# VHH binders against FAD synthetase 1, chloroplastic (RIBF1), part 23

Target 1, 279 residues: FAD synthetase 1, chloroplastic (RIBF1), of Arabidopsis thaliana (Mouse-ear cress) (q9fmw8)
Amino acid sequence: AEGLSPVAGGIVALGKFDALHIGHRELAIQAARIGTPYLLSFVGLAEVLGWKPRAPIVAKCDRKRVLSSWASYCGNIAPVEFEIEFASVRHLNPQQFVEKLSRELRVCGVVAGENYRFGYRASGDASELVRLCKDFGISAYIINSVMDKNQVSVNTEEEDSKSKERGQVSSTRVRHALAAGDVRYVTELLGRPHRVISRTRTQDLTSKRGRISLQTSSLLNLPPGNGVYKACSLIVGDKHPISCKVIVDTSNLYIETEEERFHNSDESQEFQLLGIEFG
Key: E = the ipSAE of ESMFold2; O = the ipSAE of OpenDDE; V2 = 0.75 times the mean of E and O plus 0.25 times the DockQ between their complexes.

## First folded at step 15 (VHH; framework vhh_8h63_2)

Design a2 (from z3 with S53T; at its last look DockQ between E and O 0.72; V2 from the best seeds 0.73)
Fold by OpenDDE, look of step 15:
Structure a2 (fold): chain B 279 residues (1-279), chain A 123 residues (1-123)
Amino acid sequence: as target 1 above (279 residues)
Amino acid sequence: ELQLVESGGGLVQAGGSLTVSCAASGFTFDYYAMGWSRQAPGKERELVAAITTGGSTYYADTVKGRFTISRDNAKNTLYLQMNSLKPEDTAMYYCAAKPSYWGFDLSEDFDYWGQGTQVTVSG
C-alpha cells in the first residue's frame, strides 16, 4: 500500500519560501483556516539549473523554529514544510503538477499568491491554478500580495528618507535590506528578528575580554551587511538570550557581551550552534 | 558576470509609442524571469512588467493595457512595448532579472538590474 504522502488531506501553501517572511506566513495562515497547513517547497533548483549558490536567508536548521513560531497565527498548528525535489517535477506542465497534488500527494487544497507562477517554465498562473484545482477536485485559495507597513508613511517630512524601495514583501527585498544593514526593516519584513546561525567548535570560540569572533565561513545563513549593530541577542543552546553588540565586517562577526559567562567555554571539540538575533 | 544593457529610451510625445530593449548576457537567459522596473525622480522604483521564461506576464495596474513585455530567448533579449504613453510614465527604465523558474511570485522584486534607459514623455 503506497503510504499516504505526508501532506495527504492537508492544505498546501505554494511559494518560494526562502525568507519565511510575513507574506509566507500569510499563506500559512490562510491554509490553516481551511485545514492542516503545509508549506510545499521545491529544493535543488540552483543545482539543477546551474545558478550560483546563495546563502539562505534562514538557516536550514532554524526553519522549524520559525515555522513553530507561526503556530499562534495558524490556530495553534505549526505548519510543516514538505520538500519536493525540483528534478522530479521540472518537466511537469501546470496541469500535470496539479494532478500530482491531487492524485499523488492527495492534498485537499492549495493556497497561493495572486501572482504565483508554476509548472514547466512557470507558464501557469493563479487563474489557471484555480481552474485546474477545480478540475481535479481540490480547493484553491488565492490571496493578495502582502505589502510592507511603511508604504503609508511616505508623507513624513524627515530629509533622510533615502528612497528605500518599499512595497510588496519579498525574499529579494529581505536580502536587499540585509545587505544594506537595515535590520529594522528586515524585522518588519520577517515579522521577527533575523537570526544568524553559526556552527562553531567550542575551541574556536576565542573569547578575548568578552569578545567572540566568528568567521563568516562558519555562518549557515546570510548576515546583515558590514556595520555595527547595538541591539542584538546571543543565543547559545537553550540558554536565555544575552544582550550583545555585533560588529560585522567582510570576514568576521564580532560579538561583544557584558556577560563573562562565555569565558568558561569547555575546551570540548564539540560543535555548538550559536544564534545571533539582530533587532 | 551577469549583464543587462538597456536601449531604446528617448523623448516621446504624450500618446506616442516607444519600445525599449534589454540585451542580457553572462547567465542562462532561459532560466530567469525578466522584468522592467522604472524610477521617476523623487519616487520609488516600481515594477512595471514581468515575464516568466514560459511567457506568463505580469503588469502593474498603471500600465496594464498599454504596455507589452516580451522576450526572445534565442537572442537573449527582453522588450517593452509602450503605447499610449503619458507624462507620468517619465522615468528611468531598468531591465531586471531574477533566478526564478518554478513556483514563485512574479510580482516580487528582482535581483539584478541594468543601468537603465531614460524615457521622457512630454505633455
Scores: ipSAE 0.813, ipTM 0.920, lowest interface PAE 0.5, mean pLDDT 90
Fold by ESMFold2, look of step 15:
Structure a2 (fold): chain B 279 residues (1-279), chain A 123 residues (1-123)
Amino acid sequence: as target 1 above (279 residues)
Amino acid sequence: ELQLVESGGGLVQAGGSLTVSCAASGFTFDYYAMGWSRQAPGKERELVAAITTGGSTYYADTVKGRFTISRDNAKNTLYLQMNSLKPEDTAMYYCAAKPSYWGFDLSEDFDYWGQGTQVTVSG
C-alpha cells in the first residue's frame, strides 16, 4: 500500500480540463467504462510560460461539484482530478512522459482525444501516445472529438433536413459563447448551466433596494458578456437557489431578487462564496 | 501587443498554387500553436491547418494532401502552401494563434486572428 500514487491502477483521461465541457465529460465517460476514472490535469502552465493570466471558466472551488455531477454518466463513479505541476514535466519528451505515467504514477491506461498533443514542444501526437503506451505496458484509448453538429445558427431550405458540423466543442468556443452572452449555447457546450462564483463579504449579502452589487473583479471565474439575464439563480452558501435577474456590465454585476433578506448564515465569517447560475 | 500580419493572397486559376504567410510579433512564438482558418462569404470560419511548436500538424479533411502548413520559429513566421486550388477554397484566410504548448487538442478553436488575406480561385 505504501508509496503508491493516488492514480495507481487507474485510467487517466489526458486533456486540458479548464472548462469541464461535454468533450471533457466524454473522456471521463470512456475512462469509466474501462476502469477507475481520473482526470490528469496540468497546473501552472501560464506562470511557467509567461502567458497572460485568464479567468478560469470553472472556479477552482467549484470543480468538485461539476465532477460529481458526472457520476450518472460514469457508472455512478465521479472522476477525480489528479494535478501535476507543469514545471516538473515541462522538459519531458513524449517518451519520458509516458514513462512517468507507467513507472512513477503506475496508471493502467490512458484516454485521449484523436488530436491530443503532449510532451516537450507539443511534439507527441495520438499515434505516438498509442505506440509509447504499448512499449511501457499501459493501455491507450483514442476517442473521437465531440462535435458541435446539432447547433446550426443558419438554415437554408436545401439543408434543413441535415445538421451541419460547426467544429468541435472546445474551451475557446465556450469562452466565445460566454462573451456573446449566449448562455443557452454555453449550457449546451458545458452540459450544465454556467456557474459564476464570487467571494463576497457577508455584510454585502444584504440587498439594497432589491439589488446586490458585485464588482466583476471579485469574481473567481469568467462571467458572461455585458447584458441582462432574466433566468438566473443565486446560491448563498448551501441554501436553496433563489430566482433572480442578473445585469452584467463592464465593471459590475447586479443581482435583482424579490427577497430582501437572505437566509441566516454564519455571520461570524467575513467572506462567503456566492454562486450565480445562468440558466 | 500580439500582432499577426498575413500576406500573399490574391487571384489564382483553379488548379494553381499559392503560398500565404504570416508574420507574428508581440508574443513568445515558441509557446503558441499556430494555424490557418478561413471564412467564405455566408459560411462559418473553418480551421484548415494547425501546427505545434515541435512541428506536429493537423489538417482539415477538405484540404489534406493539397495544403501544407509550416512554421519558422526563429523568424516568427507561419506559412500555408496551397496546391491544386479549387473555387471552393475561395475565402479570407486568417493566421491564428493560441497559447497552447502541452496537453491540448490541436484541432480546437484558436484564440487570436490576424486581419486576413483574400484568396480567390477562379475557374
Scores: ipSAE 0.655, ipTM 0.862, lowest interface PAE 1.0, mean pLDDT 86
ESMFold2 (binder alone), look of step 15: mean pLDDT 83; pTM 0.840

Design a3 (from z3 with G55D; at its last look DockQ between E and O 0.55; V2 from the best seeds 0.68)
Fold by OpenDDE, look of step 15:
Structure a3 (fold): chain B 279 residues (1-279), chain A 123 residues (1-123)
Amino acid sequence: as target 1 above (279 residues)
Amino acid sequence: ELQLVESGGGLVQAGGSLTVSCAASGFTFDYYAMGWSRQAPGKERELVAAITSGDSTYYADTVKGRFTISRDNAKNTLYLQMNSLKPEDTAMYYCAAKPSYWGFDLSEDFDYWGQGTQVTVSG
């Protein structure tokens, strides 16, 4: 008996969940209102299509944490991410994809944004999704695009502020904001502080005088652009966050903490995950 | 290197028509969603139109019914036919691209832009 799909009976949110920003959260929230929420993610696109690899906005190992934090918005149910290999579906037209959702994965419904595109060469739109879902006996909910909150304040007179491109919440916008070092805006778009994860050897964490240096190569996700960030938090394991200052340059992150506690005496070659929250 | 080169901009009278083009190179054109954004003086850049590899299109409300976005994958070229132009359409028009092929929001921002072509509509 081919075991039931992990998303069987559930409501799947459809989207590109790179940043897990507030727009993505909204999809999950809507899914949770209807049933058990899942995020349906496609993996392996870059490899299949020959795109240049990009650093993820959210570290893979941190995605579950972020989704768990959405539980309070989703009726105390954390949405679960279900991954589909893109290679397995890349040839499917919109109808075939919805058929897969209904007949193979046995989902009860789908949630998508109003401008969602899907199927072979992204030929299908939200209207088609609704139609097809109806045909296959599953529910479809289309939600409006989520806009950033600061669109209202543009009326204030101060001339010089570089017209920050504000608008629809998107992963691309998050990336741009990160590159610009605008961690406040990033926080707004994500609905949470951006957390950078580093995999470092315990021996390398030897903070001389409260300064930790991390190589950019050790980072598992996208840091903010070069600059000085004064309001940061260092997260080591399950310990309480430590206030820190972070200096980002082209090759390194420098973490300055007031607390001398990071003398991990254990010369163990064991890798530890460090989290740095910006904002 | 990914390159987007716009052409076809110019001065046109209100009510007139203009077609701008974008030549794309340095990437697999068929795997990217393409778009046109514009920026008027003192205003934010806004997405005008977008098109998927499968020719699904998006239009901003301000241009819906007047503008038509199209692409020729064989020529790696993006087009924007603009009809019934208004002075409010005066802007620098940018060709835009993003690596999006499946399961994405077409109205979201793009990753790459050209240098732009100026479109001026006289009243």
Scores: ipSAE 0.826, ipTM 0.930, lowest interface PAE 0.5, mean pLDDT 90
Fold by ESMFold2, look of step 15:
Structure a3 (fold): chain B 279 residues (1-279), chain A 123 residues (1-123)
Amino acid sequence: as target 1 above (279 residues)
Amino acid sequence: ELQLVESGGGLVQAGGSLTVSCAASGFTFDYYAMGWSRQAPGKERELVAAITSGDSTYYADTVKGRFTISRDNAKNTLYLQMNSLKPEDTAMYYCAAKPSYWGFDLSEDFDYWGQGTQVTVSG
């Protein structure tokens, strides 16, 4: 039958989902192996708690594209993001939150990372989530942190006592890798090339000898650190990518492309969304 | 505005103990997850331990069983008790804060750091 699938009867992945990195993707993959996958996100915390805003790793308008790209990993079922207003759960203790999952949202199961914290003052951890879910008839699956490929290994048959360095895939590692300009490592952490979105005034799009200048302030998400990035793609609307070089500095992002003119530029629109893919 | 001031660092012999503390001001302490990050020369900053406003904790594998994080919400103060110190624990230790209160992975993202306090473990 045709229809919209609510969270009811589904398997929700619990997390912040700021970077949508391969650790988050693993949560979605595991949810999809069990049932209909959802990502359960909380919105409105900064407004309620008075926090200062921070540049996101994934632009809000780009999140659906990223989730759709996970369909091939999820049995051809792209996970759907479900947002809960934080004000509605702000004072719930861990038990009350699991009760909401069971009785109000009617989820069948949850997937969470081992470092997940929830409930009033973040007092609940993954072990408590499992215990409470059992009490309320929800299956719970705790997923170990995903380690990155950035490991030290000895290339000898003799095993020394040399310590191995291993990194947990995390938003912190993504932000550090971006700041360092290490876009190859960012691609490995995200499982995709990093895409930066700019909301740009149409009149500010100047293509003279294939050069576009954007202010860093027009970016909707976090760019890589200052540097020159030679293997990039520019995406304008739904069109095919245009090969480009990108120079990032503190105030500006310069895009150099062999295309000297962007055909079908819609002069009737005051703003356009540009995608810049680093990879 | 937001301020994190560390103290208590110093030189200590391998196998010894040290407590560092952090005085916080300029924000609602109870709405922030707090942590300790460290940076050794030539290495990236890494999260060592973290604690939620409700006292749920996280420890990096390299310090589990040796370090204890705690917070005093009435005094806006964060602590790290470090025992069985090793030379590889030598680093600048930074008090860290992030606006995280609900529905997050405690091991991710810290936004604000103090100036740090040096811990040097000799061997």
Scores: ipSAE 0.617, ipTM 0.850, lowest interface PAE 0.9, mean pLDDT 85
ESMFold2 (binder alone), look of step 15: mean pLDDT 82; pTM 0.827

Design a4 (from z3 with G35S; at its last look DockQ between E and O 0.75; V2 from the best seeds 0.77)
Fold by OpenDDE, look of step 15:
Structure a4 (fold): chain B 279 residues (1-279), chain A 123 residues (1-123)
Amino acid sequence: as target 1 above (279 residues)
Amino acid sequence: ELQLVESGGGLVQAGGSLTVSCAASGFTFDYYAMSWSRQAPGKERELVAAITSGGSTYYADTVKGRFTISRDNAKNTLYLQMNSLKPEDTAMYYCAAKPSYWGFDLSEDFDYWGQGTQVTVSG
């Protein structure tokens, strides 16, 4: 019906889905158990609130891929992301927001974390969400926070004393791990290898002797911190991933591959998307 | 530049009370969630309490009923009232900020941190 919300009849996961980490996945999984899963994302917060822009953890163009990969966890249904402009809801109190979900968007239910906060100035909590949903005739499911797996293995003897703060899976933790160059831990938090996307002109892909240089300005999302990463994969289009080494510095990413395949620099001025997976 | 400066730490006897404060500057305080975390020697940093812009709060189970987090947006100041203090509460207490205003998990990690204020509880 031409007038129904795209999420009508669905179960919407509520959260800040910056990293699409395993905690976010868990919300989607729970939604899928109940009905058709959707992620409800708020966009434009930084612009409206005057926050400094940050590079996203996941490239915008790569979000669908990541969500599609969740299908196997969600009963073979990939959750769809539904975006709401923050400016349109920023004034809504918790009750008004739930009313919007129920009456305007016509969702059948919601899933949120136990410490979820929402509404004007984030004044509403999970308990209120459950209450309000009941009042408006939609289902609410609250799930426990997802913790990282390595909290248990503190006992192994290896000396590297840097007490990595482990705990609840979060986008902030992902960012911190990336900055530290801990791509293994990033992989754990994401449940997948981190993929950095670069938009580059084919002509700018100067492969001198199997080395590709990318400017950090060409990156569409957050790379890991400065360092050498030996277990990486280069993804060009729909081609098979190529094993590569990546060196990250302040201004550039250097990709080293044994495969000479990149010599066919099609002189075409066409922009290509390159993907680099770390880990 | 975003700055967080903690104060009010000190030595207190078990069963006593203490209030620590955090002065915030360099950002729109009212748009940020704020928190207190603590780190004891040899232990991991743990979230103690958090508060949204709208005053919704989170407490760790270990401090629930004893600690109260509050904020004064007019003064750009965060507070933690600690009552019934125990030796186990001895730690460096850190103020933190998170640019979160809508639809987020309050117990997740925070982005910006102060230098901390030491709280020592003698038993």
Scores: ipSAE 0.810, ipTM 0.917, lowest interface PAE 0.5, mean pLDDT 90
Fold by ESMFold2, look of step 15:
Structure a4 (fold): chain B 279 residues (1-279), chain A 123 residues (1-123)
Amino acid sequence: as target 1 above (279 residues)
Amino acid sequence: ELQLVESGGGLVQAGGSLTVSCAASGFTFDYYAMSWSRQAPGKERELVAAITSGGSTYYADTVKGRFTISRDNAKNTLYLQMNSLKPEDTAMYYCAAKPSYWGFDLSEDFDYWGQGTQVTVSG
């Protein structure tokens, strides 16, 4: 191809980036310390390999907002996502993939976690990535895993300075915390409140008795498990967030607010996006 | 439906060896990363070893050099060879799987779990 790729000259963080959790953010932070930060990930694996689809943790339409929020951690430069179709690289061995990074994508450097695996059948590891990048003239930086450490604060001498490691921050851990309804823990793992996006009919935004009822099927990403969630926020268009309580059950999500109507809604649109922040 | 069935646990003397295995069914084994984790009474579950479809491995520092993870993709079977066993290795050992084939962290939490097989090291 003629011309430069979208990531040419940049520093690409390699990862899955499904949750955009604090571990993913750390990769972006380190990339930004070296040069122009990009997140490079692979898409389409479930379709190619026949895995059951899973609801995304972050709605696709909400990812730019999340990445923009990282700018303050990344020297005021929000990282940009670049996604590679898995089908196009499926059979590349580790060396062929690093060659693609160097010659086709023309990246300047890469950032990866210490336990990152890549290449055909995940045969390549972080040490091989470093060696291959050197061979192809691009820099490689291996980043220690972000551990989920909670400080236990109790009124005892043994526990007042004690910290407990829960293990590595991961998308699976986020999913488990969401399923358990532990939205405070989800906030810690993500470094932000979890936001669920619903594609909602405009007529359904006219609250009756201070309650909006949504079907779980209208959600664009993973909600927390069944339960009652206080201190939530409802985001409608460009209005300031509205305090609410959210009740989640198997088929429905109920939003209870003091506000009777959402007067800034454009009645000419059949659908609009509604954001619900938990905790 | 996805199933993971561990076997081969038992009582072994300190310094001895034991192999545990995990039979997998209900999914395309070659498209999954596999692992062994363990949990002793009163302790948190910990990742012991993991292996990708192509044979790249991870080991916890506490078992490195003593334990070997391997997989037989033709038999849909995962193995853990445990040598130089210590009483502190006593635990329930769990087989786990995750749908991961490219571009992932091998040491992150796993998604699907077996029922476990008990390993007890005496002496």
Scores: ipSAE 0.744, ipTM 0.894, lowest interface PAE 0.7, mean pLDDT 87
ESMFold2 (binder alone), look of step 15: mean pLDDT 82; pTM 0.833

Design a5 (from z3 with E108Y; at its last look DockQ between E and O 0.51; V2 from the best seeds 0.00; counts 0 for: pae E 2.7 > 2)
Fold by OpenDDE, look of step 15:
Structure a5 (fold): chain B 279 residues (1-279), chain A 123 residues (1-123)
Amino acid sequence: as target 1 above (279 residues)
Amino acid sequence: ELQLVESGGGLVQAGGSLTVSCAASGFTFDYYAMGWSRQAPGKERELVAAITSGGSTYYADTVKGRFTISRDNAKNTLYLQMNSLKPEDTAMYYCAAKPSYWGFDLSYDFDYWGQGTQVTVSG
């Protein structure tokens, strides 16, 4: 019906879905148990609030892939991301926001984490969400925070002070892990290997002796920190992944592969998306 | 440059009270969630309390009813009032900041940290 919101009748997961980590997945899973799952994302926050731009954890063009991969966890329904312009809601108090969900967007229910904060200046909490949803006749489901598996890991004396903050799965933790070059832990937090996307000209993909160099400026999302990564996969289009080694420095990513098939003889100035999976 | 400077730490007897403060600069304080974490020797850093711009709070179970987190947005200052202090509260207390304003989980992780202020509770 031409007048209904895309999420009408659905169950919307509420959160900041920067990393699409396993905690976010859990929200989607819970939503799917109840109805048609959607992720409600706010966009434009940084611009509106004057925050420093940050590289996204997940490339925008790769988000749909990640969400599609969640289908198996969500009763074979991939959750759809619904984006709301932050500027349009930034003034809403918690009650007004829930009213919008119920009356304007016509959602049937919401799912949020136990520590969820929302509304003007994030003044509303999960308890208030439940109360307000009840008042407006929509369902609210609050889930426990998802914790990483390594909480029990014995503080080995040698672990960098940063490793001591393992616990609740969060986008911030993902960023820290990436910065530290801990791609294994990143994989754990994401529930998938981290994929870095590069937009490169086909002509620039000239493998001199099996080595491809990518400028960091060509990356569409956050790479891991400087280091050598031996267990990586290069993904070009719909082709089978190629095993590769990746060296990351301040300005470049170097991809080393034994496969000769990456010789793009095509001097085409066309842009191609290259994916690199770490782990 | 974003700066967080803690103050107010010191030695206090068990059962006593102490208030630590954090002066924030270099960013729009009102758009950030703030928190206090602590780290005792040989232990992991743990979130003690957090507060959103709008005043919604979180407390760890270990400090509920004893600690109060507050903020003065006009002064760009974060506070932690600690009452009924116990020896197990002995730790370095860190001010923390996260650019979070809407629709987020108040997680244990923050993006920015101060240098910390030492709180020691004697038994």
Scores: ipSAE 0.822, ipTM 0.924, lowest interface PAE 0.5, mean pLDDT 90
Fold by ESMFold2, look of step 15:
Structure a5 (fold): chain B 279 residues (1-279), chain A 123 residues (1-123)
Amino acid sequence: as target 1 above (279 residues)
Amino acid sequence: ELQLVESGGGLVQAGGSLTVSCAASGFTFDYYAMGWSRQAPGKERELVAAITSGGSTYYADTVKGRFTISRDNAKNTLYLQMNSLKPEDTAMYYCAAKPSYWGFDLSYDFDYWGQGTQVTVSG
């Protein structure tokens, strides 16, 4: 009609993309095999639905970096996140939502997991999505859930079909693994090292004997649980990562590194973003 | 404040029936997927059944055909009807909730839990 949405003609992956874990990545991969990949995200859900706020798993400012890292899996096309205000779709039934995808957003197709739910009171499921998409002339592709493979088989002839008991990769599993301090397992679930972002005062970046002290209140996303993490990387601006040890407690993070001075050409800024990778 | 309060547990003979219920308060019940999990002594907690806001259900293989989960959104109440009970059904039964209204990928992981109600099946 008067203009096309940014996702017109594209293949949108449907989901709640809070963790950007390997299950989310698989949806993007499948969308990219069909056409131009997008992630269709909802913003404002917690505020509209009155859910308790939780620290995000991925810092908002870090989401584009994560999606860009998926380009190699997606035919060298990084998927783009398109956000819908949840208030604008909150009361749509499944048919009305698919109508919005077809007529307003003009998507060419959708990709969703087999357990996807949508529409008022979660009344639509994957089967209904396929049926409705056919009615509105857009393609629908249902993708098998990515399963958590956190178990080792002794017999090489053991069939993979027996691994479903380990459960689906989920944001809740990521949060549990983070709380337990199991950063290796977090890496497996995310398909990348977990990166915590801190909004840090520029003056606090000067090391005293190679130690930086940050308050947990400065973090923009969920840190791992209390503990000592020896195989970490510190990212300051666009510089090469610096090897470090990180000690996490309830109120603080302590970063220990051999580098006692950081180059900071933007010292006129009051704050900078600091990345800490737990690998 | 979010609260889940189970009731209806007790002692029942094998082959018998029992209904447990969960009263929910402090949140908008319709915006949550609900479920029942159980934990026997010395065992890990296991999912028994789950139900979405719209009434779609899931059952563990061990209870399929014997247990029925349901919800009454007007009364903010979750139910589990348990028939043909076996001694291995003996456990503490927990009501569980997950914020899931739109755009969620249903999983076996819940965020909020009640204190549980004991079900004991004698042989």
Scores: ipSAE 0.362, ipTM 0.682, lowest interface PAE 2.7, mean pLDDT 85
ESMFold2 (binder alone), look of step 15: mean pLDDT 83; pTM 0.843

